Miniprotein binders against p81326. Designs and how they scored, part 188

Target 1, 226 residues: p81326
Amino acid sequence: MLHFGGFIMEINHISKILEKEREEYIRNKVEEYLKQGFSKDDAVNKANQSWRTYIGHRIQDVIYNLLKKFLKDSGLKVTTDKALNNRNLPEELDKVKRLIAINYGEYLFLPDADVIVYKVENNDIKIIAIISVKNSFRERRFETTYWKLKLKESPVTSHIKVFLATPDKDNEISYKCPNGKPKKMRIILEYELDGIYFLKEDFEETEKAKHFGKIVEDIIEISKKL
Below, E stands for the ipSAE of ESMFold2; O stands for the ipSAE of OpenDDE; V2 stands for 0.75 times the mean of E and O plus 0.25 times the DockQ between their complexes.

## First folded at step 18 (miniprotein)

Design K9 (at its last look DockQ between E and O 0.74; V2 from the best seeds 0.00; counts 0 for: pae O 1.7 > 1.5, SAP 75.27 > 70)
Fold by OpenDDE base, look of step 18:
Structure K9 (fold): chain B 226 residues (1-226), chain A 83 residues (1-83)
Amino acid sequence: as target 1 above (226 residues)
Amino acid sequence: SEEERKIYELLWKAFFLLWEALYLAEKGDYEEAIKKLEEAVKLLEEALKIAKELGNEELIKLVERLLKRVKYLIEEIKKKLEE
């Protein structure tokens, strides 16, 4: 494993660049909202929310594109919940949508599925994994866990692996017991999910908590067992 | 500004390439990893150029450091290819 000690440093530099981008983005958005007639406080809040959405999409896109590229050679396909939110879906995606749907009695709803990995064999679709992408855990800490538990309740979806991918910028779940104190969120997420993949190097590695670089191999291995 | 947006666009593209290179290197595909990193260097150099034109000293410094590290990474991978 090329522990490029240098790569850790790169991630830190990227974080600083992102922080600078954030500052500029926020400044520009605040100005925009002020011009629209919002109060300063409202403008700041809206700008921050906008940034969170923006950065979330960026990270998700990176992960999506990486998975799409590296899984392609294995014959695996990748889509997103967003792609499934269309009224007119191709047959393949319509099947994917149905195979990840969660039953709430009168209604079927999709789990949060930033990335969906599936294979097509003999015109049959098998869902392999759902990857939730989280930049931070400030607001919805256990949302991914909820969906994992819901997917387990049905024999149709119980086999679907649910992974979390995160840079964990604020080190919310990077370590289980930093300074001897258990991090509840890390412990629960690791317990309930099939894996956590870190887009960073500074984290406590376990059987379920791995570097993001391992996710492709893990998904391919899972796909062979289905 | 439009120029600042372009810089960040380039940085995101470079970031993608860095992750791709990391993955490739972990798989032992060092040659392809180097290619990706070299592409990233080009993007970062372009970003640096724009940053200098804008006179954004903070961004210049950040991009320069990143560029230096990426180049260093390339050299480290090259050494592994020779082993």
Scores: ipSAE 0.389, ipTM 0.753, lowest interface PAE 1.7, mean pLDDT 88
Fold by ESMFold2, look of step 18:
Structure K9 (fold): chain B 226 residues (1-226), chain A 83 residues (1-83)
Amino acid sequence: as target 1 above (226 residues)
Amino acid sequence: SEEERKIYELLWKAFFLLWEALYLAEKGDYEEAIKKLEEAVKLLEEALKIAKELGNEELIKLVERLLKRVKYLIEEIKKKLEE
């Protein structure tokens, strides 16, 4: 009943509204920064950065709430890197944080783990998957692959699936060979990550590059194997 | 502005409901999908009202188009429920 055509219809209309929001957001922010005494160039740069933060948080919230709702009946729990950085951290979340942290000698850092899926069995916590949410690939295009490689280096984290979720509105990774030329960023991300989930319809689907709606079943299937 | 922020808060709530409903419909849960879409319609109509008060002609047209498509989707899912 609701195949690719129907999904494209709703996403296309939402995408156009988001483009309008971006234009209005940036205009308002530039005006605010100019009033604070920033130069035109600085105000524009700050406004664009502010938008990237804003839209990233919006998309992350949607992903978090959808996963939380649809994974609940499978006994899976969901948290975020923001929740793990709270000053007052419950014991369960402290364990989640410790289980995904990467050791850099004197320092302990969390990977790029915007949304984290885990389960609790007999007081033990098992991390199932980490979802990195990316709105743009201009500055940190391979950050997610770095974190996957670091997680692979330890036997206690090597099982953790690392997924990328993205609207990819600028088609930076939507196709493997646009215009007949290999797109290294798409090819490397798909090779290294456990999956790429697109929040749009217009992309090249593969066994690892899928519509976002398939992430729930994929996570459930993985959790059964662990 | 505060009014512009109100519009987009309503729209983002509607977007979440739309994405939720699409997933539910894919899984065959048509009654719950319709319920979520009807909630989204109410939020879109509220956002549209505020956009009209502000005279934001481009946003008005975009929201009206989305609203029309959501209502069409509701009718398509109702047909599936009757089968």
Scores: ipSAE 0.735, ipTM 0.908, lowest interface PAE 0.9, mean pLDDT 86
ESMFold2 (binder alone), look of step 18: mean pLDDT 87; pTM 0.853

Design W102 (at its last fold request DockQ between E and O 0.74; V2 from the best seeds 0.76)
Fold by OpenDDE base, look of step 18:
Structure W102 (fold): chain B 226 residues (1-226), chain A 83 residues (1-83)
Amino acid sequence: as target 1 above (226 residues)
Amino acid sequence: SEEEKKIEELLLKAIKLMWEALELLDKGDYEEAIKKLEEAVKLLEEALKIAKELGNEELIKRVEQLLKDVKEMIEEIKEKLEE
């Protein structure tokens, strides 16, 4: 059993915990937008959009903090794309940034990398995994897949594992063939990505689709092979 | 039941505190992190008491494991503060 296994399993409650904050958040944002001169309907719509962005960041933050804590004893380090979006980076993070960059000829761009796991050995940095965190799949459903495919195109980045972490509240990808109908998104994401980790219990488990509680062990195992 | 709802409420509050503690640890606020975790322990102990009164073995086991994890984390942080 993973050290602090009970701690990580409680991730299942993330959606419920954050939803408790929604009412107050929406109320405050509606008030703010009304003061800005928006109509009531517009204010409510804008507040709901703001909430979707907010809750996405909150989930990402929780995942980041959990991974950082639980991977530390294994000597693995964790950062975020946000941390890399600075002009003045420490040498280590500057190297991390360069090692995940994708070549577009005249330009280098970073993939969407909500969480980045890497190790440092003998002053050399090895990128282990990128975790994309998605609360919902309303927009950019295959964006993570795009980045995975782009990372595969270079020998510099081809080894990097790309994982998706999601509570999948609306069951968009929790099951492959609910009611005998294939869920295209689940099938494609599972095929193209290295793993999908669910922040809940109610999903169809496969070799690649697992509970989030298994991500720490999986990352540690991958790190030993690199 | 009402008691089960109370247990769930306590657990959700404790879990939130645990996540807040992790964020504080990331920022280097170790003392404040310990305070959050200690508060979580209190909530979990209350939840455990209710679970035992109900005789719900599954909940008892779940809460006991979480208590163990939180207490161990507190000790780890304290050890770091003493170094």
Scores: ipSAE 0.745, ipTM 0.898, lowest interface PAE 0.7, mean pLDDT 93
Fold by ESMFold2, fold request of step 19:
Order: structure tokens, then sequence, then C-alpha cells
Structure W102 (fold): chain B 226 residues (1-226), chain A 83 residues (1-83)
């Protein structure tokens, strides 16, 4: 009987809330780059690129903190790729990092795992899910599916659920057949991933494509089956 | 309506403050987190007043739930400070 309404559902307004920051952010960045000697055209381009990075990180931070808050009473722990990239990792996080690493012969690489959910049982760690956060699909449209496929190749990582969380403001994957034609990106992402969680109201809901507010219940249910 | 637009503006500001408070809580900045949440309470109380004047039951319930959520967050952080 956990409460999941109210505050968590307000994430559906994240694009509207964060967009209010854009005008001031761009103005300040343009002025900063002009002072560094860039041309006006270059300063504008760099400011827009900076904004895209900034807003992506802001969305990831909101998701991380919401998951941390709403999963705490279920014994589930949450970390981020940034935390795992720290040079002096505590033993627990070092184990998390090693449990999601993918082997490429001489090299080990971490998947695109912006937010990681795991549990600790008897000093052992079990990775439950990774969440990839995408503000837009301008580039690297299928990177998340690549990492899902790589995780499936090993019995050690094949159980890890891979989720995509996105506001999808421009409706790039919101509908399967928006004009009677299949949208390849939506079809492939939904087929390959374990779930897509939208940070907005208007999209085609399916068994795998849901409102973000459902992610806490889904993660808790998955954790009970491991 | 213009009043419903005002309520929405107040709600969006309050929600953003609540998200910022969670970030501050994660960093251990408890007093700053409480300050953000207390500001959110003020915005939500204003929104609730307007929603009640309009008699909009859906907005009233939404704002009341958010107000409950933010007050619970404040109490949780205060308990951590007393530890």
Amino acid sequence: as target 1 above (226 residues)
Amino acid sequence: SEEEKKIEELLLKAIKLMWEALELLDKGDYEEAIKKLEEAVKLLEEALKIAKELGNEELIKRVEQLLKDVKEMIEEIKEKLEE
C-alpha cells in the first residue's frame, strides 16, 4: 500500500519547468563566450550546445533524487554513472561498477547507465535496473538498445532491466504509427528495452511504455523476483 | 482562466523548489533544503486559496496532496537535523 501519487506525478511537467531557465541560461552563456573572444555566431552555437548538456543533466538529477526518495523504504539503493566514475570508490560502489561492466577482451567498459538501482543482501550486491535518461533523440538514438544487447550476452548481467526515461518533448517516440506509418525508433526501442517511461502526459501507453510515475512500483516488483 | 493560469504558475515554481530540495538533501545541505521547502509551502498555500475561491475540486485535491508531501519532507529533514 505504498503512496505513489502527488509529487512524483508532477515530473510530467519537467520540460515546461526547465524550459523557463533556457532564455537566461543562453543569454549568460553567450555573454561568457563573447568575453572569451568567440564570434557571436560561435558563442550562440556553443551556448545552445551547453544548454542541451545542462538540461540533460538536470533531468537525470531529478530522476535520481526522486528514485532515491521513493525507493528508500524498500531496501533498494540508487547510484549514478557520475558516482561510479569517482577515482576513490567505496567498496560497495566498486562492486556495483564491476557488476555492470562489459568485457571487450583487453578492455572493460561501463554501459550507458545514467542511474543504477541495486540491492545489498548479505554483503552481496544484485543489480536490479539501469535507467538511461534521454532528453532528445538527435544523436545516439539506439545506444541504449546496444547496451541492453551487450548486457544480455553474459549470465552475470542478463537479468539487469534496462529502462529509458524521456520527456520526448518533440514526439520522436511517443506513438507507434503517428500517421499510419510505423515509427521505427519507437518500435525498435520498445521491442529491445524492458521499458520506456515518459515524463509527459501525451503518448501511446503500452505494456512497456508508461508514465514515469509507474517506475517505482515496477522496480519494487522486479526486485521481489530476484 | 487567468486564475487557473496563476495556480499553475505557483505549482510549477513549488515543484521545482521541491526537486531542488531533494538535491540539497542528497548533498547534506539540510538547512538550505528546508528553506526551499518552506518557500514551496507558501506558494502552495497561495495556490490552494485561489483554487478554493474557484471551487475547482480537482485543483484543490492536487494542491492539498502536494502540500501534504512538502510538509512531510520538511519534517523528515528536521528529524535528521535533530540527530
Scores: ipSAE 0.815, ipTM 0.927, lowest interface PAE 0.7, mean pLDDT 90
ESMFold2, look of step 18: ipSAE 0.787; ipTM 0.917
ESMFold2 (binder alone), look of step 18: mean pLDDT 87; pTM 0.841
ESMFold2, fold request of step 19: ipSAE 0.765, 0.762; ipTM 0.913, 0.900
ESMFold2 (binder alone), fold request of step 19: mean pLDDT 86, 87, 86; pTM 0.840, 0.840, 0.836
OpenDDE base, fold request of step 19: ipSAE 0.718, 0.720, 0.720; ipTM 0.886, 0.887, 0.887

Design W103 (at its last fold request DockQ between E and O 0.72; V2 from the best seeds 0.71)
Fold by OpenDDE base, look of step 18:
Structure W103 (fold): chain B 226 residues (1-226), chain A 83 residues (1-83)
Amino acid sequence: as target 1 above (226 residues)
Amino acid sequence: SEEEKKIEELLLKAIKLMWEALELLEKGDYEEAIKKLEEAVKLLEEALKIAKELGNERLIKRVEELLKDVKEMIEEIKEKLEE
């Protein structure tokens, strides 16, 4: 039984818990935008957009903190793309940044990497996994798959596992073939990525599509093989 | 039932506090993290009491597991503060 297994399972309620903040958040943002001279309709639209960004960051933060806590005892370390976007990085993080960089000839760019899991052995950094966190699939539906494919193109990064974590509130990828109709997005994401982890119970489980509670064990297992 | 809804409400509040505690730990605010976790324990103990009164074994087990986790988290933080 995973240490803190009960706490991990409660991630299923993340959307419900965060949604309770929405009304107050929207109200405050609408007021802010009205003061800036926007119309009521524009203020509401902007507030809703702001909320989508906000809730996405909140989910990412929770996932980051959980992974950091639950992977600590295994000796694994966790960072974020945000932490890597600093001009002055500690040596360890500078190495992490370089080891996830994608070559575009004249330029190196970082993949979208909401959460990065790595280990340090004898002063060597090994990147284990990148976790992309998505609250919804309205935009950039296959961006995570793009990065996975790009990482595979280099022997430096080809071993890096790419996972998607999502509550999938709108059931866009929870099932492969609901009502006999294939969900293209689910099928492609599951095929291209190393795993999809759901922050809920109502989904079609497969070898690659699992509950978020399994991600810690899976990452630890991967880390032992590297 | 109304009692089950109350249990769920208490659980959701406790879970939120636990997440907030993790954020505080990341910032190095251990004392405030402990306070939030202690508050979570109180909420969970109340939930457990109601669950036992209802005889709902599923809810009892769920709350007990979460209580165990919270108490363990508190203990881990306290041990770090003593080092």
Scores: ipSAE 0.676, ipTM 0.867, lowest interface PAE 0.8, mean pLDDT 92
Fold by ESMFold2, look of step 18:
Structure W103 (fold): chain B 226 residues (1-226), chain A 83 residues (1-83)
Amino acid sequence: as target 1 above (226 residues)
Amino acid sequence: SEEEKKIEELLLKAIKLMWEALELLEKGDYEEAIKKLEEAVKLLEEALKIAKELGNERLIKRVEELLKDVKEMIEEIKEKLEE
């Protein structure tokens, strides 16, 4: 498990690998929507929306399974927001859920986190990091920074690292100053978040913007300080 | 070149199978996970053959690392399955 660096780095090809599924997926979905009575134009629009949701979930699943595999030997555990929203939670996950909840007066809500890393020490649970997985930045561009700021407001959650993982296929945040002009989205995300991890080879690497393969070492190092 | 494009195609297919095997492992489907990984080994061995014929040291190293990773994954899953 110490030397899986080659396999984990192959996630840099995730967009290319998954994009090959798109044409068949869209064709099948259009047929499904037409059978449901939608017009051709509506069926195509719905199929494209379905594809974007599907590909996002596929990327999340790959990240979850890789992190679970590579962090297991270090005593770190991984869960997802989907698992935390189940009605029949194991007691351990119920504690994880309570430890990341944010107080809004009469209400408690979870941050929008796709993957959560935690450890169990002496019957105590410590949340290490949450990872938001974004395939594109056309909508909710700064949602992850909102959750970082909210987590910082409480001493109970202020230690939690907030990471963004993205293929950034369209280079929306890959460079700080493309063509000599500051890219506002990249600059703000890098400033506010604890790290951005790219699922591709070509981007501007900094202390906070790294290849996804570095996330395992970073999480392990952070966990030793808690 | 055409040979390098073939190697890349084989590698991408193998990588996808490795990710699918991890999903199957998470679900407890150990035999299906091993089957996916054995398919990945076949693709990687074909890619390695072509890379060696080309003498491309970078590709040879990349494929050999993936082969090592896949074989280790297979052995780990087989150990779990034995009990």
Scores: ipSAE 0.808, ipTM 0.923, lowest interface PAE 0.8, mean pLDDT 89
ESMFold2 (binder alone), look of step 18: mean pLDDT 87; pTM 0.845
ESMFold2, fold request of step 19: ipSAE 0.792, 0.624, 0.793; ipTM 0.918, 0.858, 0.921
ESMFold2 (binder alone), fold request of step 19: mean pLDDT 87, 87, 87; pTM 0.848, 0.850, 0.849
OpenDDE base, fold request of step 19: ipSAE 0.627, 0.630, 0.629; ipTM 0.847, 0.848, 0.847

Design W104 (at its last look DockQ between E and O 0.83; V2 from the best seeds 0.73)
Fold by OpenDDE base, look of step 18:
Structure W104 (fold): chain B 226 residues (1-226), chain A 83 residues (1-83)
Amino acid sequence: as target 1 above (226 residues)
Amino acid sequence: SEEEKKIEELLLKAIKLMWEALELLDKGDYEEAIKKLEEAVKLLEEALKIAKELGNEELIKRVEELLKDVKEMIEEIKEKLEE
């Protein structure tokens, strides 16, 4: 049993916990936008958009901190794309940044990498996994898939596992064929990615679609093979 | 039941505090992290008391497991502060 196994299972409540903050957040943002001269309708719309961004970051932060904690004993390290967006990086993080970069000929760009798991052995860095965190699939539904495919194109990055973590509140990808109708997004994401991890209990489990509680063990296992 | 709702409320608050503690740890704010976790312990102990009064074995087990995790986290942080 994973150390702090009870704690990781409580991730199921992330959406509920964060939703409790929504009313106050929206109220404050509406007030802010009204002061800026927006109409009431515009202020409400802008506040709702702001909330979507905010809650996405909050979920990402929780996942980052949980992974950092749970992977520490295995000697694995965790960082974020945000941490890599600095001009002055420590040597270790600079190497991490370079090892996830995608070649576009004259340019190198980083994939969307909300959370990056890596190990350091004998001063060599090996990237193990990238976790994309999505609260909803309203925008950029296959962006994570794009990055996975791009990472596969280079021998430098082809070994990097790409995972998706989501509460999937709207059940966009929780089931493959609800009511006998195939969910295109679930099928494609599950096929193209190395895994999908749900921050809830109500989903169709498969070999690649698992509860978030299993991600730590999966990452540790992958790390041993690299 | 009303009591079960109270337990769930306490658990949600405790979980939030635990997440906040992890954020504080990431920033190096160990003392403040411990305070958050200690508050979580209080909430969980209250939840456990109610769960025992109800005789709900599932809730008891869930709360006890979480309580164990929080206490272990506190101990780990304290050990680091003493080094």
Scores: ipSAE 0.733, ipTM 0.894, lowest interface PAE 0.7, mean pLDDT 92
Fold by ESMFold2, look of step 18:
Parts: sequence; C-alpha cells; structure tokens
Structure W104 (fold): chain B 226 residues (1-226), chain A 83 residues (1-83)
Amino acid sequence: as target 1 above (226 residues)
Amino acid sequence: SEEEKKIEELLLKAIKLMWEALELLDKGDYEEAIKKLEEAVKLLEEALKIAKELGNEELIKRVEELLKDVKEMIEEIKEKLEE
C-alpha cells in the first residue's frame, strides 16, 4: 500500500520558499554587473534575467530529487538531460540517451527534457515519461509540445509520455477559460501534452491537469502498461 | 494567528532542509544530509508543540507526517553510511 502524502504535497510552497532568496540574489547580481561596467538599469535587467534562469534550475532540482525518492521503490529510475550530456556516460544512461534521441538526418539530438523516468527489465530499458519543468511562460511557451510531436513521429518513442510541471505562480495556465475567455496557452498545452502537474493548489483540475502529488501514481500506473 | 504564522515559518524552513538533504544524498554527502535533516526535526518538533497548544488537529497530523518522513530519511542515510 503506497501513499504519497506528506512531504511531496509540500511542493505547494516551492515558490514561497525560493522567492525568499530573490532579494539577496538580485542585490548580489546587480553589484556584480555594476563592477563589470553596466549601467544600473542594465545591471538590474541582467540580474532579473539571471534570477529567472537560476530559480528555474532550482525548481528542476527539487522535482528531480522528489521523483527519484518516490519512484525508487516502484523499480523506476530517474535521470536528467544534463546527466545525459555528460562525456563519461555509464552504459545504462547511454542506452537511455539513445532511446530518446531525435533523428535530424546525420545528427542525433536530445529533446530539451528536464527529467526522464525509465525502467530496466532484463537489461532492456523502457522510457516511461519526460517531465518538462517551467517556472514561467514568457519564453519558449510551447517548446514542450514541440518535443511531444517529435517523439510521436517514431514508433520507438511514440509511447513516451510528456508532462509539464509548473508552479504557474502568475496564473498563466491555471484556468482554461478565465472570465469565459479561452486561454490559448492552457488549452493547447493540455490538448497536446499527456499531462500538466501544478506545484500549487489553485488551478482548474481536469483529467490531464492535476496536482503534482498525483504524478507519482500516474507514472507508476503508466509503467505497468508498458 | 500569530502562532499559525510561526508554524508556517517553521514548516517552510523544514521543507527546504528536507529538499537540500535529498540533493546532498544524491551527491553522496551523507553527513551533511543528516545534519540538515536533524535541523528539520528540531523545527518540526517546535511546530508540533505549538500546533498541540492550539489544538489544531489538521496541523498536528500534517506535522506528524512530515516528522515521520524526515526520520525515515535519516534512517535511510544512516544505512548507506554503514556500507
């Protein structure tokens, strides 16, 4: 009997916890850019840009470590696209890399996946899911849907589930039709992806749009069908 | 309400420490992971004391579940250290 309450459900506070670091981070980065000769306005803009990158990576790290912890006992393994780009790649991860690579003629590229879930059965590797982590949707709004479409082009990768995980603190995709007005970004992401998992409680739940705490059960269920 | 704000502050700090401990465990930094988790235990025990004084059964259950999770993580790391 598996239960996933408690610790994983506290992901709801990720934006609050990480945002407490923002003021110090911005101050330190502004000082750094001013020392490099940038104007105050440019230094502030660069610091804010740096923060957006930094906090996105921090959220990815938390999600990776939580999934690794909570999927381990179900025989599921977790890795990252960063780990797959390592020059000293263990044989198991080299197989994972080859199983998600997209063919572009003479070139093979990895999708920009943040977290990859897979299982090993009789030395055979089966990719279960790719989780893209987005803190905001200002840039590359539909990148995750692009990779889903590319994975569907091959029978070797067409089974791979593609999920989006997001705190969506600015409510950019939290509701399908806020004030009766269709939200294009939410509608397209939900239609094209296999699921959207929110790192907060305030969102419109659907069959594909759920709280992040449900992702572990969903992945386990999917893995049993593959 | 001031007590509830204190409990929230303690919980947020403890949760962050638990995330940091998982990261340290992944890197093999077991001693530092245990240090983070032991600090989280102290914060959660303080939060539990306040929740009990308030008689807030929902908060008590939530904090007890987190405390159980942290203690399980500590045991897991100690077993890895024995290898």
Scores: ipSAE 0.661, ipTM 0.865, lowest interface PAE 1.3, mean pLDDT 87
ESMFold2 (binder alone), look of step 18: mean pLDDT 86; pTM 0.838

Design W105 (at its last look DockQ between E and O 0.80; V2 from the best seeds 0.74)
Fold by ESMFold2, look of step 18:
Parts: structure tokens; sequence; C-alpha cells
Structure W105 (fold): chain B 226 residues (1-226), chain A 83 residues (1-83)
């Protein structure tokens, strides 16, 4: 078994690792957009937007692979909302999808859940937690709390833990009261969610705001109670 | 210092390779995952050598733990290949 304080804690450096790719990525994307006929200014703006999307997906992939690796020996399985949206969905994942989907009259929608942890016992599937991965809080600042509130509305989904994972490079939610002034976003997110897991070292730790390395122990403990 | 910048560069490269290896494991590409991890071992061994020259005990422990983790991952993947 890998040591929890070892490799998994190195995710605290994910932003530095990925930032090294930025210049080449932007250059290549600008060239691509220019070939499509966009002006220089438009190409640059589109490339920067593309980078923000790309970096978020890369961080999600790392989190998915780490959780899959470190939770496997505890009998826990991991999937993603991308996998649940595939046309050819295996029966097991189809059951996961049905257990987490929210009804809006004639429409069914998945919560915005980047990573989903579940277990299978006696042909029964139990959803343990969803992890929303946020690289920036420019838009959809409270979308994760919306999904937590929706899941709480039904007794069949109210047990599902909703976590936020973030590098929070710009310190938008790293501290409750920086300079003595309450950060509304941090306070609300921490109050409503089951946990916030930071992909960096510099943040204010609380019972709900922790280093990402602790998420494996937390999920395992929760799964034993279910 | 220049030595500290070198260690940081080596560590970031090694950690990136370890993350890539996990992705390859998920896809079932075990041979390529091992190649990535073996490259990470070389980088970590170089980082460890420099860390020992600096006498930074905390960094030495961190790199030694990472080396243990990477080597364990390599052995686990080799066991899967030999099945």
Amino acid sequence: as target 1 above (226 residues)
Amino acid sequence: SEEEKKIEELLLKAIKLMFEALELLDKGDYEEAIKKLEEAVKLLEEALKIAKELGNEELIKRVEQLLKDVKQMIEEIKEKLEE
C-alpha cells in the first residue's frame, strides 16, 4: 500500500507542474485560431479561455487517477460525470447514473459532479461522495452548493457527501477572514459543503477545510458507516 | 540557490511522470507506465543526491519516501504483467 503522507501529498504542486505547459499551449492555440480566421486579439482571448478549461480537466484527471489508485484496496470504485454521459454505458455505471440523477419533471440531469466515488456490495450500489473540482471561482461560484442542496432534498441521495477540491491559486477561498474581513464565498462553501480539499499548502485549515491528502481517509471512514 | 532550483525542477518533473503513469495504468498501458516511473526514479535519485549534499533533512525524507512509493508502484505493475 502507498503511504498517505507521501505521493498523494505531491498534488499540492499540481498548479506549478501544469503552469509550465501554459506558454506552449497558448502559442499553439493562438496559431490554431489564426488559421481558422480569427483576429489576433480574438485568438489570444480564445486561447486563454481554452487554457482555463484545459487546466481544469487536467486537474480532474489527476484527482480521478489518484482516488482510483488509493481507494481500490478499500473496495471503493471511482467514475466521472464524463464517463456517465457516454452513449454505450456499462450496466454498473448505468446504475450509478440512475442513483445520482435528479428529476426536473420530464428531464433528468446529473449533478455537476466531476468525480464520483461508490461501492458495490451484494449487487447493490451505494454512492459515497462526489468531488467537484474547481480551478477558478470566476463563474459558477456556488454551483457545488446548489447540487449539495438538491441532493439533500431526497432521502435516497441525502447521504451523499459533496466535496470541493481546488488549488485556489488566487486565494479566493483559502482564508475565512483575511485582513479581518469575512470572505463570503469561503464561509458559505464551507458551511454548505461536506468538505473543501485544497491542492496546496497555504490555506486556513478547519474541520471541513483540509489538505487533499486527507480525502482518502475521510472517504474510507464515511464508506464504513454506510 | 541554484541547487535548490535544480532539486525543485527534478521533483516537479518526477511528480508529473508519476501522475502520467497513473493515467496509463487506468488505460491498461502497463509497459509505458513502467517507463514513466523508471524515468521518475532516475530524477528522484539525482534530487536525493543534491539534497544530501545540501544537508536538507526534511527534503531528504520527502525524496526518500517518493522513491519508495515509485518503486512500489513499479513492482505492482510488473506483477500485473507477469500474470
Scores: ipSAE 0.730, ipTM 0.895, lowest interface PAE 1.1, mean pLDDT 89
Fold by OpenDDE base, look of step 18:
Structure W105 (fold): chain B 226 residues (1-226), chain A 83 residues (1-83)
Amino acid sequence: as target 1 above (226 residues)
Amino acid sequence: SEEEKKIEELLLKAIKLMFEALELLDKGDYEEAIKKLEEAVKLLEEALKIAKELGNEELIKRVEQLLKDVKQMIEEIKEKLEE
């Protein structure tokens, strides 16, 4: 039984916990935008947009911290794309950055990598997995799929597992065929990605679609094969 | 029931504190992390008391597991501070 197994299961409540902050957040942002000269309607719209961005970052941070904690005993390390955006990187992180880079001919670009899991063995770095965190699928629905496909094109990155973690509040990808109608996004994401991990209980479980609580074990297992 | 709602409220507050503690640990603020976790323990103990009074075995087990996790986290942080 994974240490803190009870705690990781409680991630199901993260959305509810964060939603309690929404009213105050929106109120403060509306006031801020009104002071900037926006109309009330515009201020409310902007505040709601800001909230979506904010809550997405908060969920990402929670996932990062959980993975960092739960993977520590296995000797695995965790970083983020944000950490890699620094000009002066420690040698280890500089290597991580280079090992996830995608070749576009004259240019190298990084995939969207909210969370990066890697191991260090004999001073060699092996990238294990990239986790994309999405709170909602309103925008860039297949962006994670794009990055997975790009990573597959190089022998340097083809082994990297790409996972999606989401609370999927709007049930956009929780079920494959609700009411007999196929959800294209669920089917495509599940097909193209190495796994989808839900921060909730109400979803259709498959071999690739699992509860977030299983991600630690899955990553550890993958790491042993590399 | 009202008591069940109270338990859920306490649990949500405790869980929030636990997540915040992890963030603090990442920043190297171990002392503040411990404070948050200690507060979480208090909330969970209260929740456990209510759950036992209700005789809800499922809630009891859930809260006991969280208590175990929080206490373990505190212990791990303290051990690290001694090194």
Scores: ipSAE 0.723, ipTM 0.884, lowest interface PAE 0.7, mean pLDDT 93
ESMFold2 (binder alone), look of step 18: mean pLDDT 87; pTM 0.841

